# VH-VL binders against 26S proteasome non-ATPase regulatory subunit 3 homolog A (RPN3A), part 19

Target 1, 182 residues: 26S proteasome non-ATPase regulatory subunit 3 homolog A (RPN3A), of Arabidopsis thaliana (Mouse-ear cress) (q9lnu4r240to421)
Amino acid sequence: CRYLFYLGKIRTIQLEYTDAKESLLQAARKAPIAALGFRIQCNKWAILVRLLLGEIPERSIFTQKGMEKALRPYFELTNAVRIGDLELFRTVQEKFLDTFAQDRTHNLIVRLRHNVIRTGLRNISISYSRISLPDVAKKLRLNSENPVADAESIVAKAIRDGAIDATIDHKNGCMVSKETGD
Below, E stands for the ipSAE of ESMFold2; O stands for the ipSAE of OpenDDE; V2 stands for 0.75 times the mean of E and O plus 0.25 times the DockQ between their complexes.

## First folded at step 10 (VH-VL; framework fv_maftivimab)

Design u2 (from t3 with heavy chain Y105F; at its last look DockQ between E and O 0.79; V2 from the best seeds 0.78)
Fold by OpenDDE, look of step 10:
Structure u2 (fold): chain C 182 residues (1-182), chain A 120 residues (1-120), chain B 106 residues (1-106)
Amino acid sequence: as target 1 above (182 residues)
Amino acid sequence: EVQLVESGGGLVQPGGSLRLSCAASGFTFSDYWMNWVRQAPGKGLEWVSTISGSGDSTYYADSVEGRFTISRDNSKNTLYLQMNSLRAEDTAVYYCAKGDYPWDFAFDIWGQGTMVTVSS
Amino acid sequence: DIQMTQSPSSLSASVGDRVTITCRASQSISDYLNWYQQKPGKAPKLLIYAASSLQSGVPSRFSGSGSGTDFTLTISSLQPEDFATYYCQQSYYFPTFGQGTRLEIK
């Protein structure tokens, strides 16, 4: 099972997230129950890889017996991704900087920023059929000197990349989603 | 024992302001996200606002955004809700609710609530 | 917002009955679903979190199941103290509640 874990890590670093996910989850499943520390590491990496893939891990992953405290930093990261909050993401990253360094997962976490944005935009797109770009910036908690322009750029990129199904109403400065809003 | 006690509710005219407080005890207050949830008479539950343990992150329902402000004083183990520009539809029992985990939107502890009535 | 729809809105049952309440989310919320019990004039009480995890102190006759969009709360053998209103709530995104299910004595 250790081989699978190392393979998963290598694949993760190589940006082969789909394959990495499989390796890491399999490593976690095959690990002896007594190997708690190892199982925790497998889960930490698996959580991040899933997030990088645009998946939100189940809440129960974070409350496994004996793992709750150890996985808390990664739960908080997941939370930031779920709600698409860039400021929260930054805060969590700083809060657990030493933990992520020890786990050697910091470089992966840095990659998550675009996932935070993507997830945040998707959440917004689902929740609102029409929303102003200033409000998009606020909801993402985009910290910039020109939040509206940045929001427009971010939204445009997301549309272009196919991350969200929406258009930009430039006349009114709004994002218009094709998704069913509330 | 973990406990939350709300206060500050009362009768206020439309357009008025009110400040609610929630005193927490029995747990490390600063470690948990805190929440306000309201319930109009005879109606269901509605999330109002959430604040992170440090207070750095705040979130609001669209219905109260721009009018309500959530804050906390960790040195006093107290949660606050400043409500401005109150409307009739804000009439409700307001509950203070503790997150079951420091980072989650599940509420494991609730206060008994404080009634806010907005009426002319 | 994520919409939560409970079924039924109300039901009558007798002590000892098996009771099932369902909750549907407008989109997938994985297992980020909580169940609450509320009695008249009282604050809600958390019963189940993460769709199926029983909150400490809650009787084992309560159970939750489901993932994605469809969830179920089950009371295996209804007790007198279980007559109340029950709410599902998603915690996947900013919290939203179902409209509630009023469980009344037959």
Scores: ipSAE 0.805, ipTM 0.912, lowest interface PAE 0.6, mean pLDDT 94
Fold by ESMFold2, look of step 10:
Structure u2 (fold): chain C 182 residues (1-182), chain A 120 residues (1-120), chain B 106 residues (1-106)
Amino acid sequence: as target 1 above (182 residues)
Amino acid sequence: EVQLVESGGGLVQPGGSLRLSCAASGFTFSDYWMNWVRQAPGKGLEWVSTISGSGDSTYYADSVEGRFTISRDNSKNTLYLQMNSLRAEDTAVYYCAKGDYPWDFAFDIWGQGTMVTVSS
Amino acid sequence: DIQMTQSPSSLSASVGDRVTITCRASQSISDYLNWYQQKPGKAPKLLIYAASSLQSGVPSRFSGSGSGTDFTLTISSLQPEDFATYYCQQSYYFPTFGQGTRLEIK
């Protein structure tokens, strides 16, 4: 199972997230029950890879016996991604900076910013048939010099990529979602 | 023992204001995100607002955003809800509640609730 | 927002009965589902979190199941203290509650 864990980490670095996920989950399942520290590491990396794939891990993953405290940084990270709140995401990275550095996951966690944005836009598009771009920027918690312009760019890209089913009403400065209507 | 005790409810006219308090004890208050949840008479539960442990991040239900302000004083272990521009539909028992983690809304500790009645 | 629909809205049962209450979400919420018990004049009490995890101090006759959109709370052998209103609540996003199920003595 050490081999599968190492392979999963190599595949993660190579951006082969689907293969990495498979290896890491298998390593976690095959690890002896007495190897709690190793199983925790397998779960940490598997959670991270699932987040990078755009998945949201089940709540119950974080309540596995003997792992709740150790997995807390990754649960809070998962919550920031799930909610789609960039300020929450930044504060989680700061709060657990030492843990992520020790786990050597800090550089991979930076990549999750895209996933936070995509989840946030998805949540907004489902919740509102029409929302102003300033309000989109507020809900995403954008901290840039021109958050409204950034929100417009982000929404436009998400529409082009097919990540949300919406249009931009440029005259009124609104995102108009088809997710809440028929 | 972990406890939450609300106060500050009462009768108020439409358009009026009230400030609710929630006194916390038995845990490190600043470590936990805090919540307000309300229940109109004979009706179900509705989440109202959430505040981060530091107080820097706040979240509101659409029905109260712009009218209600959640805050906390970590030196006094107290959570607050300032309610302005009150409407008849705000009539409810207001509960203070907590879970163990940010955005983990498994509310394992609740106060007894405080009644707010908005009537003319 | 994510709508939670409970069924039935009320039911009557006798001590010793097996009781089942269902909850449906308007979209997938994975296993981010909690169950609460509320007695008149009291605050809700958490019974189940993560769809099936029993809260500390809750009797084992309570159980939860489901994932995605369909969830079930089961009381395997009803006791006198179990007559109350039960609420499901999603915690996947901004929390929303079902409308409640009142469990009454028959």
Scores: ipSAE 0.792, ipTM 0.893, lowest interface PAE 0.8, mean pLDDT 90
ESMFold2 (binder alone), look of step 10: mean pLDDT 93; pTM 0.951
ESMFold2, look of step 11: ipSAE 0.758; ipTM 0.877
ESMFold2 (binder alone), look of step 11: mean pLDDT 94; pTM 0.952
OpenDDE, look of step 11: ipSAE 0.794; ipTM 0.909

Design u3 (from t3 with heavy chain P102S; at its last look DockQ between E and O 0.64; V2 from the best seeds 0.74)
Fold by OpenDDE, look of step 10:
Structure u3 (fold): chain C 182 residues (1-182), chain A 120 residues (1-120), chain B 106 residues (1-106)
Amino acid sequence: as target 1 above (182 residues)
Amino acid sequence: EVQLVESGGGLVQPGGSLRLSCAASGFTFSDYWMNWVRQAPGKGLEWVSTISGSGDSTYYADSVEGRFTISRDNSKNTLYLQMNSLRAEDTAVYYCAKGDYSWDYAFDIWGQGTMVTVSS
Amino acid sequence: DIQMTQSPSSLSASVGDRVTITCRASQSISDYLNWYQQKPGKAPKLLIYAASSLQSGVPSRFSGSGSGTDFTLTISSLQPEDFATYYCQQSYYFPTFGQGTRLEIK
């Protein structure tokens, strides 16, 4: 099972997230129950890889017996990604900087920023059929000197990339989602 | 024992203001995200606002955004809700609810609530 | 917002009965679902979190199941103190509650 874990890590670094996910989850499943520390490491990496893939891990992943405390940093990180909050993401990253360094997962976490944005925009798109770009910036908690312009750029990129099904009403400065609103 | 006690509720006219307080005890207040949830008479539950442990992050329901302000004083173990421009539809029992260490809306501890009535 | 729909809105049962309440989300919320009990004039009480995890101090006769969009709260053997209103609540995004299920004594 250790081989699978190392393979998963290598694949993760190589940006082969789908394959990495499989390796890491399999490693976690095959690990002896007594190997708690190893299982925790497998879960930490699996959580991050899933997030990088645009998936949100189940709440129960973070409450597994004997793992709750160890996975707390990754739970908080997941929460930031799940709600698409850039400021929270930044805060969590700083709060657990030492933990992520020790786990050698910091470089992966840095990659998650675009996932935070994507997830945030998707959540907004689902919740609102029409929303102003200033409000998009506020809901993402985008911290910039020109949040409206940045929001427009971010939304435009997301649309181009097919991350969200929406259009920009430039006349009214709004994002218009094709998804069913609230 | 973990406990939350709300106060500050009362009768107010539309357009008026009111400030609610929630006194916390029995746990490390500053470690936990805190929440306000309200319940109109005979109706269901509605989330109002959330604040992080440090107070740096605040979130609001669309129905109260721009009118309500959540804050906390960790030195006093107290949560606040400043309500401005109150409307009739804001009439409800307002509960203080304890969250987790992070953005996780599982409310494991509730106060007994304080009634806010907005009426002319 | 994510809409939560409970079923039924109300039901009558007797002590000892097996009771099932369902909750449906308008979109997938994985297992980010909580159940609360509320008695008249009292604050809600958390029963289940993460769809199936029993909150500390809650009797084992309460259980939760489900994932994605469909969830169930089960009381295996109803006790007198269980007559109350029950709410589901999603915590996947900004929290929203079901409309509630009133459990009354038959």
Scores: ipSAE 0.803, ipTM 0.910, lowest interface PAE 0.6, mean pLDDT 94
Fold by ESMFold2, look of step 10:
Structure u3 (fold): chain C 182 residues (1-182), chain A 120 residues (1-120), chain B 106 residues (1-106)
Amino acid sequence: as target 1 above (182 residues)
Amino acid sequence: EVQLVESGGGLVQPGGSLRLSCAASGFTFSDYWMNWVRQAPGKGLEWVSTISGSGDSTYYADSVEGRFTISRDNSKNTLYLQMNSLRAEDTAVYYCAKGDYSWDYAFDIWGQGTMVTVSS
Amino acid sequence: DIQMTQSPSSLSASVGDRVTITCRASQSISDYLNWYQQKPGKAPKLLIYAASSLQSGVPSRFSGSGSGTDFTLTISSLQPEDFATYYCQQSYYFPTFGQGTRLEIK
């Protein structure tokens, strides 16, 4: 099962997240119960890869016997992605900087910023039929030199990628969503 | 013994303000997300607000956003809810609640609640 | 937001009965589903978290199942102290509660 773990890590670095997920989940399932440290590492990397794929891992993954404390940084990371809040994401990375460095996951976790943004946009799109791009920038907590321009670019990309069902009203500077649910 | 004790409820007129407090003991307060949940008389439960352990992140139900402010003082182990521009529909028992260390919204500990009545 | 619909809204049962309460989410919430018991004048008490995990100190006659959108709370043999109102609550996003199920003495 060490082979599957290292194969999953290599595929993650190569941005082959679907294959990485399969390898890491198999490694986690096949690892002996007595190899707790290895199982923890398999779960940490599987959680990260699933987040990179846009999935939210099950709550029960974080309550596995003997792993709750070790997986808590990744649970808080999952929470930040699930809520879609860039400031929360930043604070989690700072809080657990040493843990992520020791796990050698820090560089991959930085990549989750795009997933946080997409989740945040999806949450906004289901909450508002129409919202100004400045307000989108504010809700995502964009911290850039031109947050409104970045919000427009981010929204346009999310529409193109099919992440949200919306259009941009360029004349009025608004995102117009069809995804306002019940 | 883990305890949460709310205070500050009372009778207030519409448009008025109240500040609720929740005194925490028996755990490391700053490690936990804290929440306010309310229940109108004879009705179900409604989440009101959440604050992260450090206080860096705050969240509100749409019905209270802009009128209520959640805060905490980790040196005093105390959670607060500042309620402004109160309306009749804010009448409820207000509970403070915490999840387990890593469970922000699985509320394993609740206070006994404090009653807020908004009426003319 | 994620709507949680409980069924039934009330039911009557006798001590010793097996009781089932269901909860449906308006979108998939994976296993981020909790169950609470509340007696009149008291705060809610957490029974089940992560859909099926029993909270410490909760009797084993309580169990939970489900994932995705459909969830069930089961009480295998009712005791006198189990007559209360039960709430489901999703914890996938900002919390929302079902409307409650009152379990009454028959």
Scores: ipSAE 0.747, ipTM 0.870, lowest interface PAE 0.9, mean pLDDT 89
ESMFold2 (binder alone), look of step 10: mean pLDDT 93; pTM 0.950

Design u4 (from t3 with light chain S28D; at its last look DockQ between E and O 0.74; V2 from the best seeds 0.76)
Fold by ESMFold2, look of step 10:
Structure u4 (fold): chain C 182 residues (1-182), chain A 120 residues (1-120), chain B 106 residues (1-106)
Amino acid sequence: as target 1 above (182 residues)
Amino acid sequence: EVQLVESGGGLVQPGGSLRLSCAASGFTFSDYWMNWVRQAPGKGLEWVSTISGSGDSTYYADSVEGRFTISRDNSKNTLYLQMNSLRAEDTAVYYCAKGDYPWDYAFDIWGQGTMVTVSS
Amino acid sequence: DIQMTQSPSSLSASVGDRVTITCRASQDISDYLNWYQQKPGKAPKLLIYAASSLQSGVPSRFSGSGSGTDFTLTISSLQPEDFATYYCQQSYYFPTFGQGTRLEIK
């Protein structure tokens, strides 16, 4: 199962996230119960890879016996991605800087910024058929000099990339989700 | 013994203000995200607001955003809810609640609640 | 927001009965689903978190199941102290609660 873990890490570095996920999950399942430290490592990397794939890991993954404390930084990371709050994401990265450095995951975690934005916009798009760009900026917790302009840029990019099914109503300064169902 | 105790409820006129407090004990208060949840008489539960352990992140239900402000004083182990521009619809028992993991919306500890009545 | 719908709104049962209460989410919430019990004049009490995990101190006659959009709370052998109102609540996003299910003695 150590082989599957190292293969999963190599595939993660090579940006082969689907294959990495498979290897890491298999490593976790095949590891002896007594190998808690190794199982924790497998879970940390599997959680990260699943987040990079755009998945939200199940709540129960974080409550596995003997792993709650060790997985706490990755649960907080998952929560920031799930909520889609960029300031929270920055705060989690700072709070657990030493942990992520020790785990050698810090550079990969930086890549999750795109996932935070995408999840946040998807949550907004599903919740609202129409929402103002100032409210989008507030819900994403944009803390830049001009958060409304940043929100417009972020929404426009997400539309171009096909990440959300929406349009921008420039006259009213709103994001309008595509209406295909009543 | 983990305990949350709300106070500050009462009768208030529409448009008025009220400040609720929640005294926490038996756990490391600053580690936990804290929440307000309310229940109108004879009705179900409604989440109102959340604040992070440090106080840096706050979140509100749409029904109260712009009118209510959640805050905390970690040196006093106390959570607050400042309620402004109160409406009849805000009449409810207000509960202070926390999850069993530092950031979790599975609320394992609740206070006894404090009643807020908004009436002309 | 994610709407949570419980069924039934109320039910009557006898001590010893097996009782099931269902909860449906308006979108996939994975296993981010919690169950609470509330007695009159009291705060809610957490029974089940993560859809199926039993909270510490909760009797084993309570169980939860489901994932995605459809969830069930089961009481395998109803006891006198179990007559209460039960709420489901999603924790996938900002929390929302079901409307409640009143469990009454027959």
Scores: ipSAE 0.741, ipTM 0.874, lowest interface PAE 1.1, mean pLDDT 89
Fold by OpenDDE, look of step 10:
Structure u4 (fold): chain C 182 residues (1-182), chain A 120 residues (1-120), chain B 106 residues (1-106)
Amino acid sequence: as target 1 above (182 residues)
Amino acid sequence: EVQLVESGGGLVQPGGSLRLSCAASGFTFSDYWMNWVRQAPGKGLEWVSTISGSGDSTYYADSVEGRFTISRDNSKNTLYLQMNSLRAEDTAVYYCAKGDYPWDYAFDIWGQGTMVTVSS
Amino acid sequence: DIQMTQSPSSLSASVGDRVTITCRASQDISDYLNWYQQKPGKAPKLLIYAASSLQSGVPSRFSGSGSGTDFTLTISSLQPEDFATYYCQQSYYFPTFGQGTRLEIK
């Protein structure tokens, strides 16, 4: 199982997230129950890889016996991604800086910023059929000197990349989503 | 024992203001996200607002955004809800609720609520 | 917002009965689903979190299941103190509650 973990880590670093996910989850499953520390490490990396893939890990992943405290930083990261809050994401990074450094996961976490944005926009898109770009910036908690312009750029990129199914009403400065929600 | 006690409810006219308080005890207050949830008479539950442990992050339901302000004083173990521009539809019992985990929207502890009535 | 729909809205049952309440989310919320019990004039009480985890102090006759969009609260053998209103709540995004299920004595 150690081999699988290391393989997963290598694949993660190489941006092979799908394969990395498989390796890391398999490592976690095959690990002896008594190897709690190792299992925790497998889960930490698996959580991040899943987030990088655009997945939200199950709540129960974070409450596994003996792992609650150790996985808390990663739960908070997941939370920030889940709700699409860039400021919260930044705060969590700073709050657990030492932990992420010790786990050697900091570089992966930095990659998550675009996932925070993507997930945030997706959440907004499914919640609002129409929303102003200023409100998009506010909901993402985008820290910018030009929040409207930056929000427009971010939304435009997301649309172009196929991350959200929406259009920009430039006349009214709004994002218009095809999905209806409230 | 973990406990939350709301106060500040009462009768107010439309357009008026009211400030609710929630006194917390029995747990490390600053470690947990705190929430306000309201319930109109005979109706269901509606999330109103949440605030992070440090107070740096605040969130609001669309129905109260721009009118309500959530805050906390960790030195006093107290949660607040400043309600401005009150409307009739804001009439409800207001509960403060603790997250079961510092970062979660599962509410494991509730106060007994304080009634807010908005009427002319 | 994520919409939560409970069924049934009301239910009559007898002591000892097996009771099932369902909750449907308008989108996939994984296991970020909680169940609450509320008695008249009282605050809600958390019963289940993460779809199936029993809150401390809650009797084992309560159980939760489901993932994705469909969830179920089950009371294996109804007790007199279980007559109340039950709410599901998603915690995947900003919280939203189901409309509630009133469980009354038959």
Scores: ipSAE 0.786, ipTM 0.911, lowest interface PAE 0.7, mean pLDDT 94
ESMFold2 (binder alone), look of step 10: mean pLDDT 93; pTM 0.950

Design u5 (from t3 with heavy chain P102E D104S Y105D; at its last look DockQ between E and O 0.77; V2 from the best seeds 0.75)
Fold by OpenDDE, look of step 10:
Structure u5 (fold): chain C 182 residues (1-182), chain A 120 residues (1-120), chain B 106 residues (1-106)
Amino acid sequence: as target 1 above (182 residues)
Amino acid sequence: EVQLVESGGGLVQPGGSLRLSCAASGFTFSDYWMNWVRQAPGKGLEWVSTISGSGDSTYYADSVEGRFTISRDNSKNTLYLQMNSLRAEDTAVYYCAKGDYEWSDAFDIWGQGTMVTVSS
Amino acid sequence: DIQMTQSPSSLSASVGDRVTITCRASQSISDYLNWYQQKPGKAPKLLIYAASSLQSGVPSRFSGSGSGTDFTLTISSLQPEDFATYYCQQSYYFPTFGQGTRLEIK
């Protein structure tokens, strides 16, 4: 199981997240129940890889017996990604800086910023058929001197990349989503 | 024992203001996100607002955004809800609720609620 | 927002009965689903979190299941104190509640 963990880490670094996910989850499953520390490490990496893939880990992942405290930092990261809050994400990074350094996961976490934005925009697009770009900036909690311009660029990129199904109404300064629902 | 006690409710005219308080005890207040949830008479539950442990992050329902302000004083173990520009549809019992873990998670502890009536 | 729809809106049952309440989300919420019990004139009480985790102090006759969009609250053997209104709540995004299920004595 140790081999699988190391393989997962290597694959993660190589940006092979799908394969990394499999390796890490398998490592966690095959690990002896008594090897709690090792299992925790496997879960930490698996959580991050899943987030990098655009997945939100289940709430129950973070409440596994004996792991709740250790996984708390990663739960908070997940929450920031889940709701698409850039400021919360930044705050969590700073709050658990030492933990992420010790876990050697900091470099992965830095990569998550783009996922925070993507997830946030998806959530917004699902929740609103039409929303102003200023409100998009506010909901993402963009921290910039030109939040509206930045929001427009971010939205445009997301549309171009196929991350969201929406258009920009430039006349009215709004994002118009094609999602069904709200 | 973990406990939340709301206060500040009452009768107010439309367009008026009211400030609710929630006194917390029995737990490390600053470690938990806090929430306001309201319930109109005979109706269901509606999330109103949440605030992080440090107070740095605040979130609001669209129905109250721009009118309500959530805040906290961790030194006093107290949660607040400043309600401005009140409307008839804001009439409800307002509960403060402790987050189970983090943002918008389960609410494991609730206060008894305080009634807010907005009427002419 | 994510809409939560409970079924049924109300039901009548007898003590000892097995009762099931369902909750459907308008989109996938994974297991970020909680169940609450509320009695008249009282604040809600948390029963289940993370779809299936029993809150401390809650009787084992309560259980939750489901993931994605469909969830179920089950009371294996209804007790007199269980007659109340039950709410599901998603915590995947900004919190929203189901409309509630009123459980009455038959």
Scores: ipSAE 0.771, ipTM 0.905, lowest interface PAE 0.7, mean pLDDT 94
Fold by ESMFold2, look of step 10:
Structure u5 (fold): chain C 182 residues (1-182), chain A 120 residues (1-120), chain B 106 residues (1-106)
Amino acid sequence: as target 1 above (182 residues)
Amino acid sequence: EVQLVESGGGLVQPGGSLRLSCAASGFTFSDYWMNWVRQAPGKGLEWVSTISGSGDSTYYADSVEGRFTISRDNSKNTLYLQMNSLRAEDTAVYYCAKGDYEWSDAFDIWGQGTMVTVSS
Amino acid sequence: DIQMTQSPSSLSASVGDRVTITCRASQSISDYLNWYQQKPGKAPKLLIYAASSLQSGVPSRFSGSGSGTDFTLTISSLQPEDFATYYCQQSYYFPTFGQGTRLEIK
């Protein structure tokens, strides 16, 4: 199962996330119960790959026997992605810098910024039929010189990519969601 | 031995202000996200606000955003809620609640609550 | 917001009964679902987290199940101290609670 773990890591680095996920989950399933340290590493990388795929891992993954403390940095990372808060995401990366460096996941975690934004926009799109671009910037915690302009660009890109079903009301500076549910 | 004790509730006029405090003991306060949850008389529970362990991240229910400010003083193990522009619909028992370590996933410890009444 | 709908709003039951309370989310919340018990004049008490994990100190007659949008709290053999109001709460996004289920003695 060590082979499957390293294959999963290689596939992750190569951006082959669906194949990476399968290899890592299989490695975790095949690992002996006594190999706690190895199972923890498998879970850390599987969590990361699932986040890169746009999935949110189940809460119960983080409460597995003997793993809660070890997986906590990745739980906090998952929370930042789930909420869609870029400042929280930055804070988690800073707080656990040494852990992510030691796990060799730092460079891959940087790639999650896209996922934080997409999740945040999805949450906004579901929650509001209409919201101003300044409020979008505020809810995403955009920390830039021109957060409203960044919000407009981000929303426009998400619409073009099909990540959200919405339009921009340019006259009023608002995002208008088709995900109303009503 | 984990304990949360709210204070600062009372009667206040509409448009008025009030500051709630929550004294924490029995745990490393700065490690935990803290929350305010309220309950209007005879009604259900409503989340009000959340603050990260460091205090750097704050979140508010839409019904209170812009009027309420959550803060904490980790040197005094105290959580605060500054409530401005109070309305009759803010009348409730206000609970402070502790989340799990590092994130407010579930509220595992609650204070006894402090009553806020907003009326003329 | 993710809306949480509990059913029933109230029920009457006898000591020893098996009681089931349901909670439905307006969108998938995976297993990010918690259950609380609240007695009159008291703060809520956490019973279940992560849909099915029993909080320390909670009797084993309480159990939770479900994932996605449909969740259930079960009390396998009702005791006198279990008469209270029960709330579900999602923690997938910013917290929202169900409207509550009041469990009364017959």
Scores: ipSAE 0.712, ipTM 0.876, lowest interface PAE 1.3, mean pLDDT 90
ESMFold2 (binder alone), look of step 10: mean pLDDT 93; pTM 0.948

